# Miniprotein binders against Mucin-6 (MUC6): the designs that were tried, part 73

Target 1, 185 residues: Mucin-6 (MUC6), of Homo sapiens (Human) (q6w4x9r395to579)
Amino acid sequence: GHCSLEGGSFVTTFDARPYRFHGTCTYILLQSPQLPEDGALMAVYDKSGVSHSETSLVAVVYLSRQDKIVISQDEVVTNNGEAKWLPYKTRNITVFRQTSTHLQMATSFGLELVVQLRPIFQAYVTVGPQFRGQTRGLCGNFNGDTTDDFTTSMGIAEGTASLFVDSWRAGNCPAALERETDPCS
Key: E = the ipSAE of ESMFold2; O = the ipSAE of OpenDDE; V2 = 0.75 times the mean of E and O plus 0.25 times the DockQ between their complexes.

## First folded at step 14 (miniprotein)

Design gn12 (from vn4 with I65L; at its last look DockQ between E and O 0.72; V2 from the best seeds 0.00; counts 0 for: pae E 2.3 > 1.5)
Fold by OpenDDE base, look of step 14:
Structure gn12 (fold): chain B 185 residues (1-185), chain A 83 residues (1-83)
Amino acid sequence: as target 1 above (185 residues)
Amino acid sequence: SDIEERLEREIEMLEKRLEELEERAKKGGISEDVKKLIEEARELVERAKEALEEGDLFTAAVLLLRAWLKLRRAARRLAEEEE
C-alpha cells in the first residue's frame, strides 16, 4: 500500500482515494497492530501563509514506546531532542539520505517512509501486504475499498473528508477545511 | 514512569527556552510572526502540562513536539532578524 502527502494539502490513501484538506494540527497517518511497541506515524501541519487555505506539511513523526523520530525540512530529531547525523540507526529503524532532496526511513517491520525536503516538503508512506485491512488513520484502512477509507477514529465511516480528518487530530486544533480534489491536479 | 519523567524533563527544557526567547522578544525590531510563534508554543506547553496531569501521556507528547517545532522556527527567525 502507498499513501502520499503532497502539495501541502493533498492526501492519497493506501486504497488510492485522493482528498484534500486544510489543517494546522498533528494528525495520525498510520496506526496498526503491525507496528511494534504501539507505533504510530503522524503528520504535523502548520500555516504557511496568511489565509486559512495556506497550510503545509512541516514534519513527519514516528512515535512508539521505544522510538521518537521527527523528520522536518531542516533536521532529523530523535529521543534526545538533538539533531542527528545521518544515517541514524536503531534496532529496527534506519533513517538515511536517499538523494540530495530526499530522506528515507526504512524499517524491519514493513514500513517505509520517503520524505521530499525540497522544493516542497512531501511524504510517501509504503506498507507491506501484512498491513492489509489492519491500518487506520489519514492513510485509510488498506482493504481495497475506497468507499470506507474515511473511517473515523471511532470507527464510523464518513462520506466527506472533514469529519474524518478531524477525528484523527491529536490535540485541540482548529477544524480542517475540506475541498474537492481535482483529479487532474 | 520512565515516559512520564522524560516528558517532565522536556517540559522543563521547553519552559527554559521559552523564557529565554520571551526575554529576547521584548526587544524592539522583533517581528509579530516570531512573537506569535512564541505565544503559541507557550500555550502548547501549558496544555501539555494539563494532559500530563490527566495521565494522557500521548497527548502531552504530541503537544510538546508541536511546541518544540514552533520554538525551533521562532529561534531561527529571531536569529535572522537580529543579524
Scores: ipSAE 0.499, ipTM 0.812, lowest interface PAE 1.0, mean pLDDT 91
Fold by ESMFold2, look of step 14:
Structure gn12 (fold): chain B 185 residues (1-185), chain A 83 residues (1-83)
Amino acid sequence: as target 1 above (185 residues)
Amino acid sequence: SDIEERLEREIEMLEKRLEELEERAKKGGISEDVKKLIEEARELVERAKEALEEGDLFTAAVLLLRAWLKLRRAARRLAEEEE
């Protein structure tokens, strides 16, 4: 299963459903009982352009009861707030430089994250088959059916990406529906 | 719990950094852009402390993450302004 965050604002789910959104928040990208210690993968978006509505990916975060690993757009990796030199290893997670422009977080529990740092900050999530039908978040539910990939945190299938995305906000940031939206000029 | 202790240490680290940047902001000579980033980071840290006090550890962790990112950006812009 593959999920991608590309072009600053585009997402393709584990079931290959594409969408885009704009928002200034942290979003739950992937939750699953297959992730140890109540783990979740999250994506942080923030303003990126001259338009008030334009946002892009600025960090990817793996958060569990044991770790808070942040891979940020400025090429810094931290765990629990402390900067780490690469390669960085815990008992079940290794973060290392895959190429001059890509970092990889490899795990023993079937999650792989590849982050492109340059020229555009992008992320690629791969999960093993044990995750099939057991994921939630912006990457969808991985059940082979694109019609319900926009399933909210309450379990409701939505017809629009914005309502779906807003349901996966973490930290009670403003919803897309709650902020003034101006078209790019 | 271990998680609460880790979050308290992160708050301490961020507050130390905030106090340094806020002192520089009081003396003037930094852009409004940098001042805004510092102010936003302070607000996020204060909200994280509130969430931690309420036992909402996940929200606290997320708010501290956002504060840290704001402070990283503030530091980068400040370095650019001093060149």
Scores: ipSAE 0.390, ipTM 0.741, lowest interface PAE 2.3, mean pLDDT 84
ESMFold2 (binder alone), look of step 14: mean pLDDT 84; pTM 0.827

Design gn13 (from vn4 with M13L R17L; at its last look DockQ between E and O 0.75; V2 from the best seeds 0.71)
Fold by OpenDDE base, look of step 14:
Structure gn13 (fold): chain B 185 residues (1-185), chain A 83 residues (1-83)
Amino acid sequence: as target 1 above (185 residues)
Amino acid sequence: SDIEERLEREIELLEKLLEELEERAKKGGISEDVKKLIEEARELVERAKEALEEGDLFTAAVLLIRAWLKLRRAARRLAEEEE
């Protein structure tokens, strides 16, 4: 399964459903029993301009009981809150520079993350087949059915992205704004 | 717990950084954007402390990460404006 966060406000789920939102919160991208130590992948959005529609992805975070990894445009921060030289290695996670503009987080448990640093901060999430039907969050449920991708944190299927996205907020943040996604854009 | 203690240490470090940046921001010529970032970071730290007191370690951790990101941005911009 492949999930992408592009253009500052666009998301494509594991089931290939595209949608758009504007938010300035931290959102759960991926939770799964397949992630060890109660792990979760999250996306941090913030204002990038004056308008409410000017929002952008500013960081991707992997957080578990054992690990904290924050990938931002300029730094990689770990458990001790310090920027580390790459490659950074834990027991089952490695963060390294893939190209001059891309970082990669590789894991031993079937999660891969590629982050484009420039010119636009974007993220690409890949999970193995063992995750099929066992994922939740903004990346969807990876069950091959796009119609139920907007399942909230409470297990309710929504018809629009707004309530779906808002249900995956971590912390008290402003509500997200939904816009229709043009598949040709 | 080990996680709780780690979060407490992170809060202390962020509060120190906040204090330093707030003092520097009192000087003239500092942009409103920097001041706003510092203010927002302070609020996030306070909310994290509340979450920690309630035993919601996950929420606390998330809020502290967001606070840190804002402070780092503020620090970078502040350094540029002081030049």
Scores: ipSAE 0.747, ipTM 0.891, lowest interface PAE 0.6, mean pLDDT 92
Fold by ESMFold2, look of step 14:
Structure gn13 (fold): chain B 185 residues (1-185), chain A 83 residues (1-83)
Amino acid sequence: as target 1 above (185 residues)
Amino acid sequence: SDIEERLEREIELLEKLLEELEERAKKGGISEDVKKLIEEARELVERAKEALEEGDLFTAAVLLIRAWLKLRRAARRLAEEEE
């Protein structure tokens, strides 16, 4: 399964449902029982300098009881807040420079993250088949049905991306701006 | 307990960085963008302290991550403005 966060604040779910949103918050991208130690993959969006309502991806975060890995355009920061030289390796996770413009986080538990640093900060999430039907968050539920990919943190399927995205906010932040209806994929 | 201690140490680290950036900003020539980043980061740290006092360790961790990102951006912009 593939989920992407691309320029213009576009997201495509594991079930290939595209949508767009704007908001200044940290959002739960992926949670699953397949992630060890209550792991969660999160995306941080902040106001861009291009317009008054635009936001863009500024970091991707993996957080569990064991690991904290923050990947931003200029650095990788781990558990103690210290920037790390790559490659960075734990028992289950390796972060390394894939190319001059891409970083990769590879794991032993079926999660792979590729981050494009330039020209635009983008992220690509890949999960193995063991995640099928067992994901939640902005990347959807990976069940092969796009009609319920907008399932909120309370388990309610919503018809708009805005309500869905706002339900996955972490860290107590304001709601995203309302958007026109996304097409069904 | 160990997670709480880690979060407390992160707060101390961020507060020291905030103090340094606020002192450098007082030397003049700072942009409004840098001032806003520093102010936003301080607000996030204070809210992380509140979450920690309430026992909400996840929210505290998320707030501190956002504070760190804003401070790193502020530090880079401040360094660029100093020529």
Scores: ipSAE 0.645, ipTM 0.831, lowest interface PAE 1.1, mean pLDDT 83
ESMFold2 (binder alone), look of step 14: mean pLDDT 84; pTM 0.820

Design gn14 (from vn4 with W68F A75R; at its last look DockQ between E and O 0.71; V2 from the best seeds 0.72)
Fold by ESMFold2, look of step 14:
Structure gn14 (fold): chain B 185 residues (1-185), chain A 83 residues (1-83)
Amino acid sequence: as target 1 above (185 residues)
Amino acid sequence: SDIEERLEREIEMLEKRLEELEERAKKGGISEDVKKLIEEARELVERAKEALEEGDLFTAAVLLIRAFLKLRRARRRLAEEEE
């Protein structure tokens, strides 16, 4: 299964459902029982310059009870906040430079992530067949049916991308901190 | 180590970096953009501490990641502005 995060805040789900959104938060891309230690793959979006409605991907994060891997444009950072030399390896995860412009995170549990650093920061998520019907998040549920890929964190299928995306915000994200000058709450 | 201990260590590291930048900001000579990044990072760290105290470890971890990214951007912008 393939899910992509491309420039302009475009997403294509594991079931090939495309959509676009604008927001400045951390979002859950993928949760699944197939990820060890309660793992989740997340995406961080922030303002991309000229207007409040323009946001872009700034980091991809893998977080579990054992691992924290933050991949931003020029750095990979782990549990203690220090930038790491590549290749970086744990028991189950290897992060390495695939090409001059691409990094790859390979895992033993069927998740692969490729990050394009330039010219635009983009991410490509691949999961093995064991994930079929067992995913949640912005990448959809991987069940072969695009009509319910917009399923919220409460299990409700929505017809619009905006309600779906908002439900997958992580970290009690008040959009005001990321999109506007004044905090609202 | 357990997750709570790891989060506490990360908070300590981020607070040290944040305090250094906040002291720098009090002296002036930084752009409004850098000032906003520092203020946003402070708010994220404080909210992460609250989440940790409430036992919401996942939320704390996410908030600290966002704070980390804001602080790194602030440091890079400061370095660029200091010519």
Scores: ipSAE 0.644, ipTM 0.835, lowest interface PAE 1.3, mean pLDDT 83
Fold by OpenDDE base, look of step 14:
Structure gn14 (fold): chain B 185 residues (1-185), chain A 83 residues (1-83)
Amino acid sequence: as target 1 above (185 residues)
Amino acid sequence: SDIEERLEREIEMLEKRLEELEERAKKGGISEDVKKLIEEARELVERAKEALEEGDLFTAAVLLIRAFLKLRRARRRLAEEEE
């Protein structure tokens, strides 16, 4: 399954359902029992301008009981709160430079992350087949059915992205705004 | 717990840095954008402390990460403005 966060406000789920939102919160992208130590992948959005529609992805975070990895445009920060020289390696996670503009997080448990640093901060999530039907978050449930991708954190299927996205907020922050825009436009 | 202790250390570190930036803000010469980032970071740290007191370690961790990012941005912009 492939999930993408592009253009600052566009998301494509593992089931290839595209949608758009504007938010300034931290959102759960991926939770799964396949992630060790209660791991979760999250996206941090913030204001990039003066209007409510000027929002952008500013960081991708992997958080578990054992590891904290914050990938931002300028640095990778871990548990000690300091920037790390790459490659950074734990027991089952490695973060390294893929290209001059791309970072990659590789894992031993079937999660891969590629982050484009420039010119636009974007993220691409790949999960193995063992994750099928066992994912939740903004990347969807990876079951081959796009109609139920907007399942909230409470297990309720929504018809629009707004309530779906808001349900995956981590922390109490402003609500997201849904836009009916084609990500390819 | 080990996680709770780690979060407490992170809070202390962020509060120290916040205090330094807030003192600089009082002296003037800081843009409104930087001031806003500092204020937002402070709010996030306070909310993280509340979450920690309630035993919601996950929420606390998430809020501290966001606070850290805002402070980092504030420091970066401040440095650029002083150059």
Scores: ipSAE 0.791, ipTM 0.909, lowest interface PAE 0.5, mean pLDDT 92
ESMFold2 (binder alone), look of step 14: mean pLDDT 85; pTM 0.848

Design gn2 (from vn4 with V62I; at its last look DockQ between E and O 0.77; V2 from the best seeds 0.73)
Fold by OpenDDE base, look of step 14:
Structure gn2 (fold): chain B 185 residues (1-185), chain A 83 residues (1-83)
Amino acid sequence: as target 1 above (185 residues)
Amino acid sequence: SDIEERLEREIEMLEKRLEELEERAKKGGISEDVKKLIEEARELVERAKEALEEGDLFTAAILLIRAWLKLRRAARRLAEEEE
């Protein structure tokens, strides 16, 4: 399964459902029992301009009981503080520079993350087949059915992205604003 | 717990940094954007402390990460404005 966060406000789920939102919160991208130690992948959005529609991805975070990895545009921060030198390695996670503009987080448990640092901060999430039907968050449930991708944190299927996205907020943040955007139209 | 202690240390570190940036921001010529970032970071730290007191370590951790990001952004912009 491939999930992408692009253009500051666009998301494509593991089931290839595209949608758009504007928010300035931290959101759960991926939660699964396949992630060890209660791990979760999250996206941090913030204001990039003066209008409510000027929002952008500013960081990707992997957090578990054992690990904290924050990938931002300028630096990577871990449990040991700022990672001055890459690659950074834990027991089952490695963060390294893939190219001059891309960082990669590789894991031994079937999660891969590629982060484009410039010109636009974007993220690409890949999970193995063992994750099928066992994922939740903004990246969807990876079950091959796009119609139920907007399942909230409470297990309710929504017809629009707004309530779906809002349900995956971590912390008290402003509500997300859904925009109907079909890249194929 | 080890996680709770780590979060407490992070709070102390961020509060110290906040104090330093707030003092620097009292000087003239500092942009409103920087001041706003500092203010937002302070609020996030306070909310993190509340979450920690309630035993919600996950929420506390997330809020502190967000606070840190804002402070780093503020610090970079402040440095540019002081040049």
Scores: ipSAE 0.726, ipTM 0.889, lowest interface PAE 0.6, mean pLDDT 92
Fold by ESMFold2, look of step 14:
Structure gn2 (fold): chain B 185 residues (1-185), chain A 83 residues (1-83)
Amino acid sequence: as target 1 above (185 residues)
Amino acid sequence: SDIEERLEREIEMLEKRLEELEERAKKGGISEDVKKLIEEARELVERAKEALEEGDLFTAAILLIRAWLKLRRAARRLAEEEE
């Protein structure tokens, strides 16, 4: 399965469902029991222009009970807050420079991440077949059906990308700028 | 506890950097945009300390990542402005 984060905030799920969103938060891209040590892949988005609809990817994060790997837009790779020289290797993860413009994180548990650093910061997530039907997050559920890819963190299928994406926020993101409105008015 | 110790060390590192930048900001000579990034990073670190105190290690880790990214951006903006 393939999931991509392209442009400022375009996403294509493991089931090839495309969508776009706008937000300044950390989002869960992928959770699965196939990831060891309660692992999760996450994306950090921040403002990239003057309007609230101008946001872009600034980092990709792999977080587990053992590792906190951050690949930032400025080409620095850290684990648990410490900068690392590439190639960087743990027991089950290797991060290396694939080309002058691409970094790769390869793992022994079927997750592969390729990050394009230039001309714009983009990410490409690949998972092995053992993940089929066992993923959740912005990359969808990988069940071969695009109609329920917008499944929220509470397990509810939504019809809009915005509600789906908002449900995958992590890290106590700032409140939305829009106010709750009275539905009767 | 191992995760808690790693997060505590990261907080110490970020607080040292924050204190340096905050003192620099009080002397003046940095843009409002850079000052805002430093202030946002401070808020994120303080919220991470609260999350850690509550035992919410996942939230603490995420908040520290966001803080670190804000400080990295502040450093880049300072370098650009000094030219």
Scores: ipSAE 0.710, ipTM 0.868, lowest interface PAE 1.0, mean pLDDT 85
ESMFold2 (binder alone), look of step 14: mean pLDDT 84; pTM 0.827

Design gn3 (from vn4 with V62L A75R; at its last look DockQ between E and O 0.69; V2 from the best seeds 0.68)
Fold by OpenDDE base, look of step 14:
Structure gn3 (fold): chain B 185 residues (1-185), chain A 83 residues (1-83)
Amino acid sequence: as target 1 above (185 residues)
Amino acid sequence: SDIEERLEREIEMLEKRLEELEERAKKGGISEDVKKLIEEARELVERAKEALEEGDLFTAALLLIRAWLKLRRARRRLAEEEE
């Protein structure tokens, strides 16, 4: 399964459903029993301009009971502080520079993350087949059915992205604004 | 717990940095954008402290990450303005 966060406000789920939102919160991209130690992948969005539509991805976060990894545009921060050198290695996670503009997080448990740093901060999530039907978050449920991708954190299927996205936010943040993306475009 | 202690240390570190920036802001010469980032970071730290007190370590951790990002952004912009 492949999930992408592009253009500052566009998301494509594991089931290849595209949608758009504007938010300034931290959102859960991926939760799954397949992630060890209650691990979760999250995205941090913030304002990039003065209007409500000027929002962008500013960081990707992997957090578990044992690991904290924050990938931002300029640096990687871990539970041991700032990591100014790569590769960074834990027991089952490695973060390294893939290219001059891309970082990669590789894991032993079937999660891969590629982050484009420039010119636009973007993220690409890949999960193995063992994750099928066992994922939740903004990346969807990876079950081959796009119609139920907008399942909230409470297990309710929504018809639009707004309530779906808002259900996966962490903390008290402004509500997201949705704009449906034409899958045929 | 180890996680709770780590979060407390992070809060202390961020508060120290916030205090330094807030004092600098009082002296002037800082843009409104930078001031706003500092204010937002302070709010996030306070909310993180509340979450920690409630035992919600997950929320606290995320709020601190967001606060850290705000401060880093503030420092970068401040450095650019001084050039």
Scores: ipSAE 0.700, ipTM 0.883, lowest interface PAE 0.7, mean pLDDT 92
Fold by ESMFold2, look of step 14:
Structure gn3 (fold): chain B 185 residues (1-185), chain A 83 residues (1-83)
Amino acid sequence: as target 1 above (185 residues)
Amino acid sequence: SDIEERLEREIEMLEKRLEELEERAKKGGISEDVKKLIEEARELVERAKEALEEGDLFTAALLLIRAWLKLRRARRRLAEEEE
């Protein structure tokens, strides 16, 4: 299963459903019982353009009871608020420079994250088949059916990306943007 | 708990960095963009402290991550402006 965050505001789910959104918040990309220690993969979005409605991806975060890994465009990787030099390795996770423009987080539990740092900050999430039907978040539910990919944190299928995305906000964010349209992108 | 202690240490670290930038801002010579980043980071840290006191450790952690990102951007932007 593949989920992507591209172009600053575009998402493609594990079931290949594309959408875009704008907001200034931390969002749950992926939750699953397959992730150890209550792990979650999250994305942070913030303002990127001249209008207050334009936002783009600024960081990808993996957080569990054991690990905190923040990957931002300036290549700094932190744990517990401290910058770490790459490669960074725990028992289950290795973060390393794949190329001059790409970082990779590889895990023993079937999650792989590749982050493109330049020219645009983008992220590519890959999960193994054990995740099928067992994911929640902006990357969708990975059940092979796009009709319910916009399922909210309360389990309600929505017809618009904005309601779906807003339900996956985390960290007590301020009010989200009302529109998903970005006339400048 | 151990998680609460980690969050308290992170708050302390971010507050020290934030205080340094806020004193810098009081002296003047920084752009409105940098000032806004500092103010946003302060708000996020204060909300994280409130979440921690309420026992919402997950929310506190996420607010601190966003505060950290704002502070890093503020320092980078300030360094670029002082060239």
Scores: ipSAE 0.645, ipTM 0.845, lowest interface PAE 1.2, mean pLDDT 83
ESMFold2 (binder alone), look of step 14: mean pLDDT 85; pTM 0.841

Design gn4 (from vn4 with L69M; at its last look DockQ between E and O 0.66; V2 from the best seeds 0.64)
Fold by ESMFold2, look of step 14:
Structure gn4 (fold): chain B 185 residues (1-185), chain A 83 residues (1-83)
Amino acid sequence: as target 1 above (185 residues)
Amino acid sequence: SDIEERLEREIEMLEKRLEELEERAKKGGISEDVKKLIEEARELVERAKEALEEGDLFTAAVLLIRAWMKLRRAARRLAEEEE
């Protein structure tokens, strides 16, 4: 299965369903029982510098009870907030420079991540067949049926990407109205 | 738990680094952009501490990741402004 994050705002699910969204938060891309230690793959989006109406992928994060790996355009940061030189290896995970413009995170548990650093930050997620029907998040449920790929964190199949994407926010991103409570403008 | 202990240590490291940047900010001469990044990082750390106290370890970890990103951007921008 293949899931891609391209062009700053485009996603294609494991079932090949394309969609686009704009948001500034951390989102769950992939959760699955197949990931060890309650692992999750997440994406961080922020405003693009060129257009205020657009957002772009700025980091991809793998987080489990044992591992924390943050891949951004300028650095790879691990468990204690320390930037690491590549290659970086744990028991199950290796992060290395695939080419001058691409990094790869290879794992023993069927997850592979390739990150393009330049000219724009993009990510490509590959999972083995054992993940079929066993995924949830922005990359969809990998069940061969695109009609329910927009399943929310509450298990509700939505017809639009926006409600689906909002349900997968992580880290308690604040609502826009909270930011507008300042009377000075 | 072991995870809680690791998150507590990370918070301690983040708070130490934030205190250093906040002290530099009190002296003045830093841009509004850097001030905003420092403030946002502090807010994220405080929210992470709340999540940890509630036992929501996943949310705490995510908030600390975001805090580190803001703090590292602030430090980079400050170094650029001093050059």
Scores: ipSAE 0.625, ipTM 0.825, lowest interface PAE 1.3, mean pLDDT 83
Fold by OpenDDE base, look of step 14:
Structure gn4 (fold): chain B 185 residues (1-185), chain A 83 residues (1-83)
Amino acid sequence: as target 1 above (185 residues)
Amino acid sequence: SDIEERLEREIEMLEKRLEELEERAKKGGISEDVKKLIEEARELVERAKEALEEGDLFTAAVLLIRAWMKLRRAARRLAEEEE
């Protein structure tokens, strides 16, 4: 399964459903029992301009009981709160520079993350087949059915992205705004 | 727990940094953007402390990450403005 966060406000789920939102919160991208130690992948959004529609992805975070990895445009920060030189290695996670503009997080448990740093901060999530039907969050449920991708954190299927996205907020943040856009634009 | 202790240490570190930045921000010539970032970071730290007291370690961790990012941004901009 492949999930992408592009253009500052566009998301494509594991089931290839595209949608757009504007938010300035931290959102759960991926939770799964396949992630060890209660691991979760999250996306941090912030304002990038003066209007409510000017929002952008500013960091990707992997958080578990054992690991904290924050990938931002400028640095990678781990448990000790300090920027790390790459490659950074733990027991089952490695973060390294893939290209001059891309970082990669590789894991031993079937999660891969590629982050484009420039010119636009974007993220690409890949999970193995063992994750099928066992994922939740903004990346969807990876069950081959796009119609139920907007399942909230409470297990309710929504018809629009707004309530779906808001349900995956971590912390008290303003509500997200949904926009109908051409995924090819 | 080890996680709780780590989060407490992070809070202490961030509060110290916040205090330093707030003092520097009292000087003239500092942009409103920097001041706002500091204020937002302070709010996030306070909310993290509340989450920690409630035993919601996950929420606390998430809020502290966001607070840290705002403080780092504030610090960078402040340094540029002081040059």
Scores: ipSAE 0.645, ipTM 0.864, lowest interface PAE 0.7, mean pLDDT 91
ESMFold2 (binder alone), look of step 14: mean pLDDT 84; pTM 0.822

